# Ledger of designs, part 148: VH-VL binders against q9vpl3

Target 1, 224 residues: q9vpl3
Amino acid sequence: RGKINIQRPKAPHYERARVVAVTQPKYPELPKAKSCFKTRAERTQQQQENPYNEIIAREVRNWLDHSRLVAFFHLSSITADDIFRVRVQLHKQNLHLKSYGSKIIEQAVKNTRYEAIVPLFHSNHCIVFSPDPEKTAALLRIVRRVPQMVLLGGIVEETMLSRNQLVAYAQMPGLHAVQAQLVQTLSQAPGHLIQQLQAHQNSFVQVLDVHAKNQMNEETPKST
Short names: E, the ipSAE of ESMFold2; O, the ipSAE of OpenDDE; V2, 0.75 times the mean of E and O plus 0.25 times the DockQ between their complexes.

## First folded at step 6 (VH-VL)

Design t52 (framework fv_imvotamab_arm2; at its last look DockQ between E and O 0.35; V2 from the best seeds 0.00; counts 0 for: pae E 4.3 > 2)
Fold by OpenDDE, look of step 6:
Structure t52 (fold): chain C 224 residues (1-224), chain A 120 residues (1-120), chain B 112 residues (1-112)
Amino acid sequence: as target 1 above (224 residues)
Amino acid sequence: EVQLVQSGAEVKKPGESLKISCKGSGYSFTSYWIGWVRQMPGKGLEWMGIIYPGDSYTRYSPSFQGQVTISADKSITTAYLQWSSLKASDTAMYYCARLDYGDYEPFDYWGQGTLVTVSS
Amino acid sequence: DIVMTQTPLSSPVTLGQPASISCRSSQSLVHSDGYTYLSWLQQRPGQPPRLLIYKISNRFSGVPDRFSGSGAGTDFTLKISRVEAEDVGVYYCMQATQFPYTFGGGTKVEIK
């Protein structure tokens, strides 16, 4: 009785293989969780000039005008739940994650100083706004944990920064910290100067004292 | 925490003017829309209009256009709904709510409502 | 105006049992930006409305997982997997795809 080789089952006869192949239940692929974010292609096809976009564009302009930190991100296959989690984390740091259509962004920045950002919005994207530029480090820390969010660039204090520049900015000590350090350094300078001046004076007094002592010793008559 | 606090209940006569308020707190007031919704006694919700407090841009429902005025004072983070001349038919609960298009969240936070009673 | 039609008007439900509410729009709620601005609101007795679901299927903050939204185009459904006593109230669908924004007529969920 031939040992059924369980490790390499003999391929069924050709006819049986055909029947099995045809009768294999095609399990409908579970609808891929429709990413809450329509693909760029899906968004672009539906983008007729809608007056409604003007209303949303107003909001975008306001955020741009009142934010000292703006960061632009590409979104790669992120779920609604993931976005929500990130949003909550960012919100705790007074960072506001927003998502707008590309046409809305284009309309919002048209004929403004922000027009240069339009090329960044050719894919699924989100924007993070903050009134505090010191939150850049916090932003990057949070986003590092979210591989689906790819930093494209940003605006800090009205200056457009590349991705690398924004990362570098986040590593710099805050302006206030630098200012504080400067003030400390400046405040220590007079103290050091006084110490140096006093050191010279003290040394001079010591030399005078030694001289005086030597003179007194010379004036002591050797009582023969 | 995001909060919308509305003014207290109002009892008025027909022909009188009224202005009710909605104060926002816990968020940037000028960055989000405020909407007003009417609910007549025992009835459903009706959208009245919206305002963007940042520049006071307003949009009204056609049904409420010219019947009410929506305004905002950003200095005190307050939105208003006002009538020049009240009618008995204006008796209803009025809600203010916040709208955030960045999150695509219409009416994500609501005020507690202001009951307006207009009776002769 | 977009007309929102909810069914049923009333939904008596036994505690622990599922509930389902339907909402139909007179036209497609797909906005030009690609999103569908369909929301579900809950209004408990004596309270203001509360946002439950936005953009068809997204739960708002603090909303229990027993609430779920589905649908596309003109047909939408709110489901409660296990109705609890606190779920008693009127539920509204709302469209914000086009001005004026419009609400469904509401569905009253009651405990049998």
Scores: ipSAE 0.639, ipTM 0.829, lowest interface PAE 0.9, mean pLDDT 87
Fold by ESMFold2, look of step 6:
Structure t52 (fold): chain C 224 residues (1-224), chain A 120 residues (1-120), chain B 112 residues (1-112)
Amino acid sequence: as target 1 above (224 residues)
Amino acid sequence: EVQLVQSGAEVKKPGESLKISCKGSGYSFTSYWIGWVRQMPGKGLEWMGIIYPGDSYTRYSPSFQGQVTISADKSITTAYLQWSSLKASDTAMYYCARLDYGDYEPFDYWGQGTLVTVSS
Amino acid sequence: DIVMTQTPLSSPVTLGQPASISCRSSQSLVHSDGYTYLSWLQQRPGQPPRLLIYKISNRFSGVPDRFSGSGAGTDFTLKISRVEAEDVGVYYCMQATQFPYTFGGGTKVEIK
């Protein structure tokens, strides 16, 4: 710690964007290359996967692969007791509340169709997993009472849904009710269409008959 | 309710093989890790290794790598700890424990333990 | 390997009085994912261990309010605000930040 900071003393006034050396702390500084840039060894060490991260990433991957409902939330400040109570309430509905670091989630979804979820985890968060996509409505009802959990979006049946799409999905009738509506719609539409086509055919024939009669009346041989 | 039920106590001679079991119930067996912990008589706890039954991924403590084999059969929700050749120094209580990084920290639920006695 | 050092080795305590158990790690337990995987286990006589505290200070399900955890980096503490007869046993700290997972040597809490 015997070194004084020596910097470009005259240039500070001309650059305006730099703090002059006289106003900065006069501690000994690390080498410029080390302070401004990471060493090759540090970069290599930083980029290698931590084996512990690999373990947790496997857990995340398995939950993603075996959950037909996944919901992502921003998590504001919340006490451990409050989050525990929410977790118990969700568990009763086969909804599994979990939280993982963003690096672990990035590793878990790398080279998968779910890679797009990574930006959701730059802030404090939690994830709810379930094998039961019909529990989406119950999930949203429970978290409505938890303002610290803000819905960001989700995955249903391997399809990424925005916040609004997930809310809309939760409002739809159950799967068998949707299937019944589809069957009823398909059964009714073909019959009505056939009737309309038959009416149009008859109308076209009548128009052609009138046109043919008009052509016979119009043509008359003549005449220099 | 989450339960881990281990196989019964074992009395063996040095050089014999042994496979002890840990049956999980009340949860999705393939969604949680199983770890094995040794407690020698009158001593503390030692981590031996873990397995993820969903894909059979394993990690061992360096002290136990090559000494034991950890495996799982997900069809019967059972994890195993196996020795090919027991030593007298293997006399200990062996616990399995569930690990859950997303809900709770590692070792949230424990088996009752399996006492292994190896003596001539 | 991360060495976990517990003190004291034995803690005789009068019923209803507080107890404090220290755990020191040879390296920081802050993981690259931002969490600190420091847990406390209780092993009552003749029983398997049970989880008390995870991630430094979170009480596991069913753990009484008299147990609390604190600490950061390399120094951690388990406190029992009022020791009851059922609290007799051995307490272990454990780190799961880095392989291999390691335990402290244990602290025996006894009624004097």
Scores: ipSAE 0.325, ipTM 0.682, lowest interface PAE 4.3, mean pLDDT 77
Fold by ESMFold2-Fast, scan of step 6:
Structure t52 (fold): chain C 224 residues (1-224), chain A 120 residues (1-120), chain B 112 residues (1-112)
Amino acid sequence: as target 1 above (224 residues)
Amino acid sequence: EVQLVQSGAEVKKPGESLKISCKGSGYSFTSYWIGWVRQMPGKGLEWMGIIYPGDSYTRYSPSFQGQVTISADKSITTAYLQWSSLKASDTAMYYCARLDYGDYEPFDYWGQGTLVTVSS
Amino acid sequence: DIVMTQTPLSSPVTLGQPASISCRSSQSLVHSDGYTYLSWLQQRPGQPPRLLIYKISNRFSGVPDRFSGSGAGTDFTLKISRVEAEDVGVYYCMQATQFPYTFGGGTKVEIK
């Protein structure tokens, strides 16, 4: 008489459609939420939330608040030894692999700008956090060798990116990518004065170099 | 390497105040909980409470609520356990230990322990 | 509070023989997220506790494969397949499914 419900699959096509919707480049202000909630139902739901989950949800909120890189993964069955080995490799790159239950994530992001990510966590999942967005390439290199981890998307500098956009970001090690990061850094930190000073020094060096070369040519104008 | 280093042994008289420390290194201090565990001489382990250094949120065991204060200082990556007035029954080894529900390893790393002796 | 009961109180074993420790909780340890936060700790004489097993059956890093955990709901077991001299110490189960976190009374493993 007793049956173990080991299979509790949610509709994969439904989940995939929602994942695509929430990770699209055009992000509605609140893609899933509408202001027409029944106030009494909302209060009842909040009162029924597990208080223990709220305590653990502090970890999720803290990671989201202090990470400039967040990557979302589907996680297939993997041994504890294998996941620990991956965790160690990621940690060496300042990448932090975390797994939380779906209800804890939902509680952590409820009524925040991150609420749109909730549909990503209806199956087995894990999240990688880092304060350093430059580590995206290292992340993808490590995870490429872990078939149990499938990239779903991520957040870089508060911008939600699809799987393909995150892969493209990782492949930008050139001058244009460096300039983009420099502009971003200048907007985050007051580096304007330092940049202007360094630019002036470079201009002065160039002027001095031209003058020195002109002096040299003047002294040795005839070499026949 | 992840390490938790605790302050040295203390010998006190009943009624005195005491503050012992647990310094974390080799990890993001504000991203992990620190718990305190008591072990009386020849007895087992008792959970006292935890703190989340990221926002200084604390949760105490009912047996220790009002008996001790747990705090943390992010700038020096150190957690503290404090008594305003010690009792002889506080004589024990005190351990700090790290935990994080996101990495499957509650109380994964432990400090070496601080022996507190309270006698007249 | 969840009460954790360990048996036996002491387990004298001959080197190379197996040892088994049982842990029973007064309530189910299944958390609302579906995980069971049941861990096993080892404390060698004069040393701090060390994590051996987490979430029932997962070995922590550096823990030898002779240690294994099993169980569900309220009944859990730690097994040492071939006890070595370095395994002498006190073993504790603990739950972190709800507050307050609670420990078993401990089982002393000693060589005879």
Scores: ipSAE 0.474, ipTM 0.730, lowest interface PAE 2.5, mean pLDDT 78
ESMFold2 (binder alone), look of step 6: mean pLDDT 92; pTM 0.938

Design t53 (framework fv_imvotamab_arm2)
Fold by ESMFold2-Fast, scan of step 6:
Structure t53 (fold): chain C 224 residues (1-224), chain A 120 residues (1-120), chain B 112 residues (1-112)
Amino acid sequence: as target 1 above (224 residues)
Amino acid sequence: EVQLVQSGAEVKKPGESLKISCKGSGYSFTSYWIGWVRQMPGKGLEWMGIIYPGDSYTRYSPSFQGQVTISADKSITTAYLQWSSLKASDTAMYYCARLDYGDYEPFDYWGQGTLVTVSS
Amino acid sequence: DIVMTQTPLSSPVTLGQPASISCRSSQSLVHSDGFTYLSWLQQRPGQPPRLLIYKISNRFSGVPDRFSGSGAGTDFTLKISRVEAEDVGVYYCMQATQFPYTFGGGTKVEIK
């Protein structure tokens, strides 16, 4: 029987692989403007990389390079079957749920403009990638039903956004000019971003704790 | 559906060149590693090397470094394994397999195999 | 290179009886990311290998629950609770923690 955690998912792979194959993006390539960032970041990493981690770090860099939407989540205990259902829903929207170790993420983003995300991965985490930033609203609708996944923040068109900024961006999907302007307006310097993202994570942990306690007290819910 | 389809069986003489293929379909070819595995007749499995089709980055197992060339053409979603000069000891079944560390099931799909026979 | 040692070399088993295969690595298979990239593959006669178990104990999709994996660090086990005729073949353990990836020598499961 055994207890299943994220590292030991028991999802039906043949069905998952079929879903991934059907929903794989036809256009995984990012705009040429991203190539300059990729070249710079990749060249820098080649000089300082840990050779034992380079294979996995290359995957992370490829996903970052070819994704115009990247969302970071804290991941609480979840069954393999439940996470598989979430992956299926996400794949239908060209959203790709990936899990990488903190050290690998650090190696992949070291000396890039996204190095500030490293502190977000102290606990269990996962990342959702997409070449299509207009899928942000779909992403948030799907994860709203998954209490184990808590949004920490993201990257849209190379701009770091806090949870609140990403939520605001999602409220106006499909409007290219307005979305571009919103991303610029919502952007914030990396020095302040970590504090905002960790504050949101801490707040969500507190909300989850209160929710769990309320669920455990079903007989007598909160009395004012 | 995810498929890795390999080229047909080959019969060659020592010293001849050969290039066999592994065509991926039903998934984002440039987002997954492709690895090559050799199985000599009646023997076990050996990793030869891997390639990341997105940027053609390759890694070879030490025993195969300089003996074979692994490449990929992402425009036709095909990976290749090539010999400049075959030896009788290259007689084996060759498999390709896909890999992604971000997914939970590495080496999930395998090709059907290409039998290479080298004899004079 | 990490050396993978499998025992036994062959396992003749009576239909319906359990089978157990052991795999030992020359060094820990725990990656720096915290995962252990140990897999078990099955190869039936005349067929390509197929993935059975990944990351020590997780069954690949479509793999019957009579197959189970266990272990940690350097010692790993694949168990088949009730061997069926279709289980005849060679079983390999494989590590992907460090490149070059390496296979165990294989264990041939045969019906008596």
Scores: ipSAE 0.401, ipTM 0.702, lowest interface PAE 2.6, mean pLDDT 78

Design t54 (framework fv_imvotamab_arm2)
Fold by ESMFold2-Fast, scan of step 6:
Structure t54 (fold): chain C 224 residues (1-224), chain A 120 residues (1-120), chain B 112 residues (1-112)
Amino acid sequence: as target 1 above (224 residues)
Amino acid sequence: EVQLVQSGAEVKKPGESLKISCKGSGYSFTSYWIGWVRQMPGKGLEWMGIIYPGDSYTRYSPSFQGQVTISADKSITTAYLQWSSLKASDTAMYYCARLDYGDYEPFDYWGQGTLVTVSS
Amino acid sequence: DIVMTQTPLSSPVTLGQPASISCRSSQSLVHSDGDTYLSWLQQRPGQPPRLLIYKISNRFSGVPDRFSGSGAGTDFTLKISRVEAEDVGVYYCMQATQFPYTFGGGTKVEIK
């Protein structure tokens, strides 16, 4: 679909100046509901949960349907300032870094061809979207300097690619026909490729979840 | 640069219909929500409703449900707020605003406002 | 609907002195995704609202560091460390955790 024109949302220099001039404060995540308002809060959350998830899921579906490049990352503990710097660099290349909860992603991709990606989001994650698959090389150059972001795989021209296949795609000359041929050559039956991605991701996530939980317990205040 | 540009001021009589606009530029129009906010003279801000231009899904605040219609035309990157029959109590400044849940900055840009005056 | 209560209604302040605005929600603003969608807006006389702070404490692009946000759950604060003449206006807290989105009543910051 070519009817969506994704343009730079902001002037890159303004976003970078903001990050350089001041450190973005990290804000903590809070418990679901406070005890002093528990009955009202619980009832209100229960009533609104499905409508709220659907509102956000609509954004996720739009990004997936109208992006020709989608890259999935495991995200280790990272400060708001550091992730914002990465987002600014990505925006210069028409690459859009987004973070959504696992339940919202599940709701967004339910009954779509992308339903198989849900297991990739059982731990800390983020997604990069772009209408331009030729920006894959720029994406990988930026992310290699961010050790907290680990590439899991992606979707190029509606074809699911593993990490290694996406890296290979990024290394080619940039001719559209040659890139299309590479995607065809590297692609596998959908079930087999997803199984490979899930197996490696599950093993990796097991180790990182222990590490991430230890970092969260030490660095993020529980009472905040 | 991201910009929301609203239509010019309107002077109407009670019972007349009106449609005001909010044109988005410098970003992917269908990837962000557009919300409408009313500010009555000398009063605070109140949310009227929201639209997702990508699929035209709308949600209205209870006090505005049935009072106005929100729509969007993605081919010209424009959102609309419409009244079938204006009342004097509709006299207010109306703002459109962009928002997104996936960004760290979900409520980032506002239109300049459209002043609607309803009097006889 | 979530009710947002903002205090004070007006804050006369001497140039260079700090100002503090409080916002209290009738219900927790923690969304099911774990984030808190509380924002602070500034409206200068005759101008549209401008985003200052999002998700409790994050400054929007171009917002001076004299503005800071803090809080959790239902209690939130906007602080201006050293008020300047250009800071005159009405400040609003806003929640977007639940629809309908709601604003605080506003706090008018003015120079005395």
Scores: ipSAE 0.037, ipTM 0.555, lowest interface PAE 6.3, mean pLDDT 77

Design t55 (framework fv_imvotamab_arm2)
Fold by ESMFold2-Fast, scan of step 6:
Structure t55 (fold): chain C 224 residues (1-224), chain A 120 residues (1-120), chain B 112 residues (1-112)
Amino acid sequence: as target 1 above (224 residues)
Amino acid sequence: EVQLVQSGAEVKKPGESLKISCKGSGYSFTSYWIGWVRQMPGKGLEWMGIIYPGDSYTRYSPSFQGQVTISADKSITTAYLQWSSLKASDTAMYYCARLDYGDYEPFDYWGQGTLVTVSS
Amino acid sequence: DIVMTQTPLSSPVTLGQPASISCRSSQSLVHSDGLTYLSWLQQRPGQPPRLLIYKISNRFSGVPDRFSGSGAGTDFTLKISRVEAEDVGVYYCMQATQFPYTFGGGTKVEIK
């Protein structure tokens, strides 16, 4: 018999992580007469970053540093052929669709003004980069035909924008001065990214609830 | 169109220095890694190292650490592979290739190769 | 270093018949991000290598559908459903999951 029941594992790393988690003993805390003091070393100790993730994070930072337009998307299941067609359409507009693991993105933006975007990447995601902020309208037009990509927000001229602000920016005339001024007047506190994240989480939970209900309805109910 | 164009064949003597090049075009040069791969005559492929032209960060294979230097000049979108002192065992075909983690396609485009012959 | 072992070393096949190449890694190729950076390259005589397949099973742009990849963990397979004359060459698996990146020893596909 196997120690754990793994059916159709996503990847060997997932299997390895599961094995580690399952084999680790549980240590429930006992009531103590005194608390355990944390040393300065314990408080300042940071999780060691995977060296490989740090190297890939360098790529992410470069894209962020050299892109005047960055758009964040939730990405649901999509075929390789479909994503390739989207990537080709975007590339013609100097829009570059990239996907990175959430831990890599977290490492890339850690201790930067963009650290607030990390919660946007709790689920499957992708990012579109461009040196041309005027291409926002073209981006939204292309993505409107791709239901698997849901806009969460973005960064324009180094200013974080909500989904609605990015849509408003896209609707402005192609005058750089006018668009730049709009970005400055529409810029919002980091709390608006949290609102976008909360809306995304609520929508995702709703989708999961509908899916769960559909699964229950498809199965023959147990008679009681 | 993404293209990597390498410098021409070289014939050198042991102890001489050499610097070969790989020029990228048709893409954002500073946004992609460039890797170097060696293929000795009649043998397979060996990864030598990579460079990120955006910040000139390099990572070498342990077998090539200290034997070669990889560099890049982003103003002319060119990556380089350099030897301070060539050995006869450096005789090989050298390829450059583009690598991107965000596109899912490591070593998606390759240069045509530079043949380096080292003999007395 | 991760050692990549390919079998067979050479594969003489009749035109129109299938060919299969196996690649085994000395340890799991799953990256910390949950993805497997296992690729297949084709090198035709006198040409540089060409990317065929990436992340186990995804065909690169312009690669014919007769090429397919499969596998997980440490065992991977490249299949050519019907070998054509232009498929003659050496095929390599490679891993980009950890440094140093490593290649299989190669499999020569020949027409008999």
Scores: ipSAE 0.412, ipTM 0.711, lowest interface PAE 2.5, mean pLDDT 79

Design t56 (framework fv_imvotamab_arm2)
Fold by ESMFold2-Fast, scan of step 6:
Structure t56 (fold): chain C 224 residues (1-224), chain A 120 residues (1-120), chain B 112 residues (1-112)
Amino acid sequence: as target 1 above (224 residues)
Amino acid sequence: EVQLVQSGAEVKKPGESLKISCKGSGYSFTSYWIGWVRQMPGKGLEWMGIIYPGDSYTRYSPSFQGQVTISADKSITTAYLQWSSLKASDTAMYYCARLDYGDYEPFDYWGQGTLVTVSS
Amino acid sequence: DIVMTQTPLSSPVTLGQPASISCRSSQSLVHSDGNTWLSWLQQRPGQPPRLLIYKISNRFSGVPDRFSGSGAGTDFTLKISRVEAEDVGVYYCMQATQFPYTFGGGTKVEIK
């Protein structure tokens, strides 16, 4: 800002002057990036260009805002009948299985406290929501019998948890204060947690890829 | 069991106001959209508009914008379709239906319909 | 608005024979979320509409195997492999990709 000198890497006067001259703006030219410092007009135009996505995005925001338990899963190929049966079992426990496209989730959570979940949704996925975090144990018991659903992590009481942290939470006694303290303790480094959740998802995809290739090599596949 | 139950048939005169209802049960009412559909006698289906009961956000089809009002009351899990002044051309069967894009089956449950007859 | 065009207007079929209904949209129904929000509804005489098929080809719970959906982009088909007496009614395609949601004009299935 106004007349404040900032430490810069030492460079010869000639080279520094040349760098300044090269970086000086020329007109007209297109800006290279607009992700930061978007104008009000640009934001309004983006909203107007994507009005139809807002209907679906509104559902996602509502589920996130009214759920004290959110669990993220990688979802392998599954029949409509099988997923319906799983959804019925979950619903009996006040657990709500939902699936939304990655673009919709990104739009829904952008500029919100939930934005950190976006990296989890680069592959096939589904989400389970519940207003009751004590249902985490019931959730894990039900999905254990569904090999197509692989737990990636979740959010409990507004706090992001890895797969292992969610499993630990599920094993806690039903004393609410103790569970809340555990969540706080386990999630004291949000940046590292996001990295862990994304790494787990990538590792799972890599394992599936290796297994699929080995499976195909050992079997006689049909050709068309 | 998921159900949408609509109010009974109405017989009205032109210029009268009317409010019909659609009561949801067996699901999280505030988590699903409710839409309204008109079917004129002997004609097909027309989408009128939708409401998200969780925040009362509404969207109207262009042909129905300004002609009707859609609202919802979370405390009694009921959505409403209302007219300030009925016309004879409003004579039709009106259906409500629920929508959730995350549930794989949008418009999976429908009300039984409310017949509205407007005549002098 | 996306315009949905159905053919034929009516389909009189002999009991046990197949029936096929076509639906064409004026624009692609592929949503930016990657899904195609194309559904088929059945309306029996004097009854409310009933969901048969969602996202092109998925049968709703309780819908008999004789109903199948197919298609992509702008062209969609509903097939009934063996028409039964209870299948009499009007069938509508519907899109939920873009608001306002729109219906096809309907196809009346009748037994000869």
Scores: ipSAE 0.371, ipTM 0.706, lowest interface PAE 3.1, mean pLDDT 80

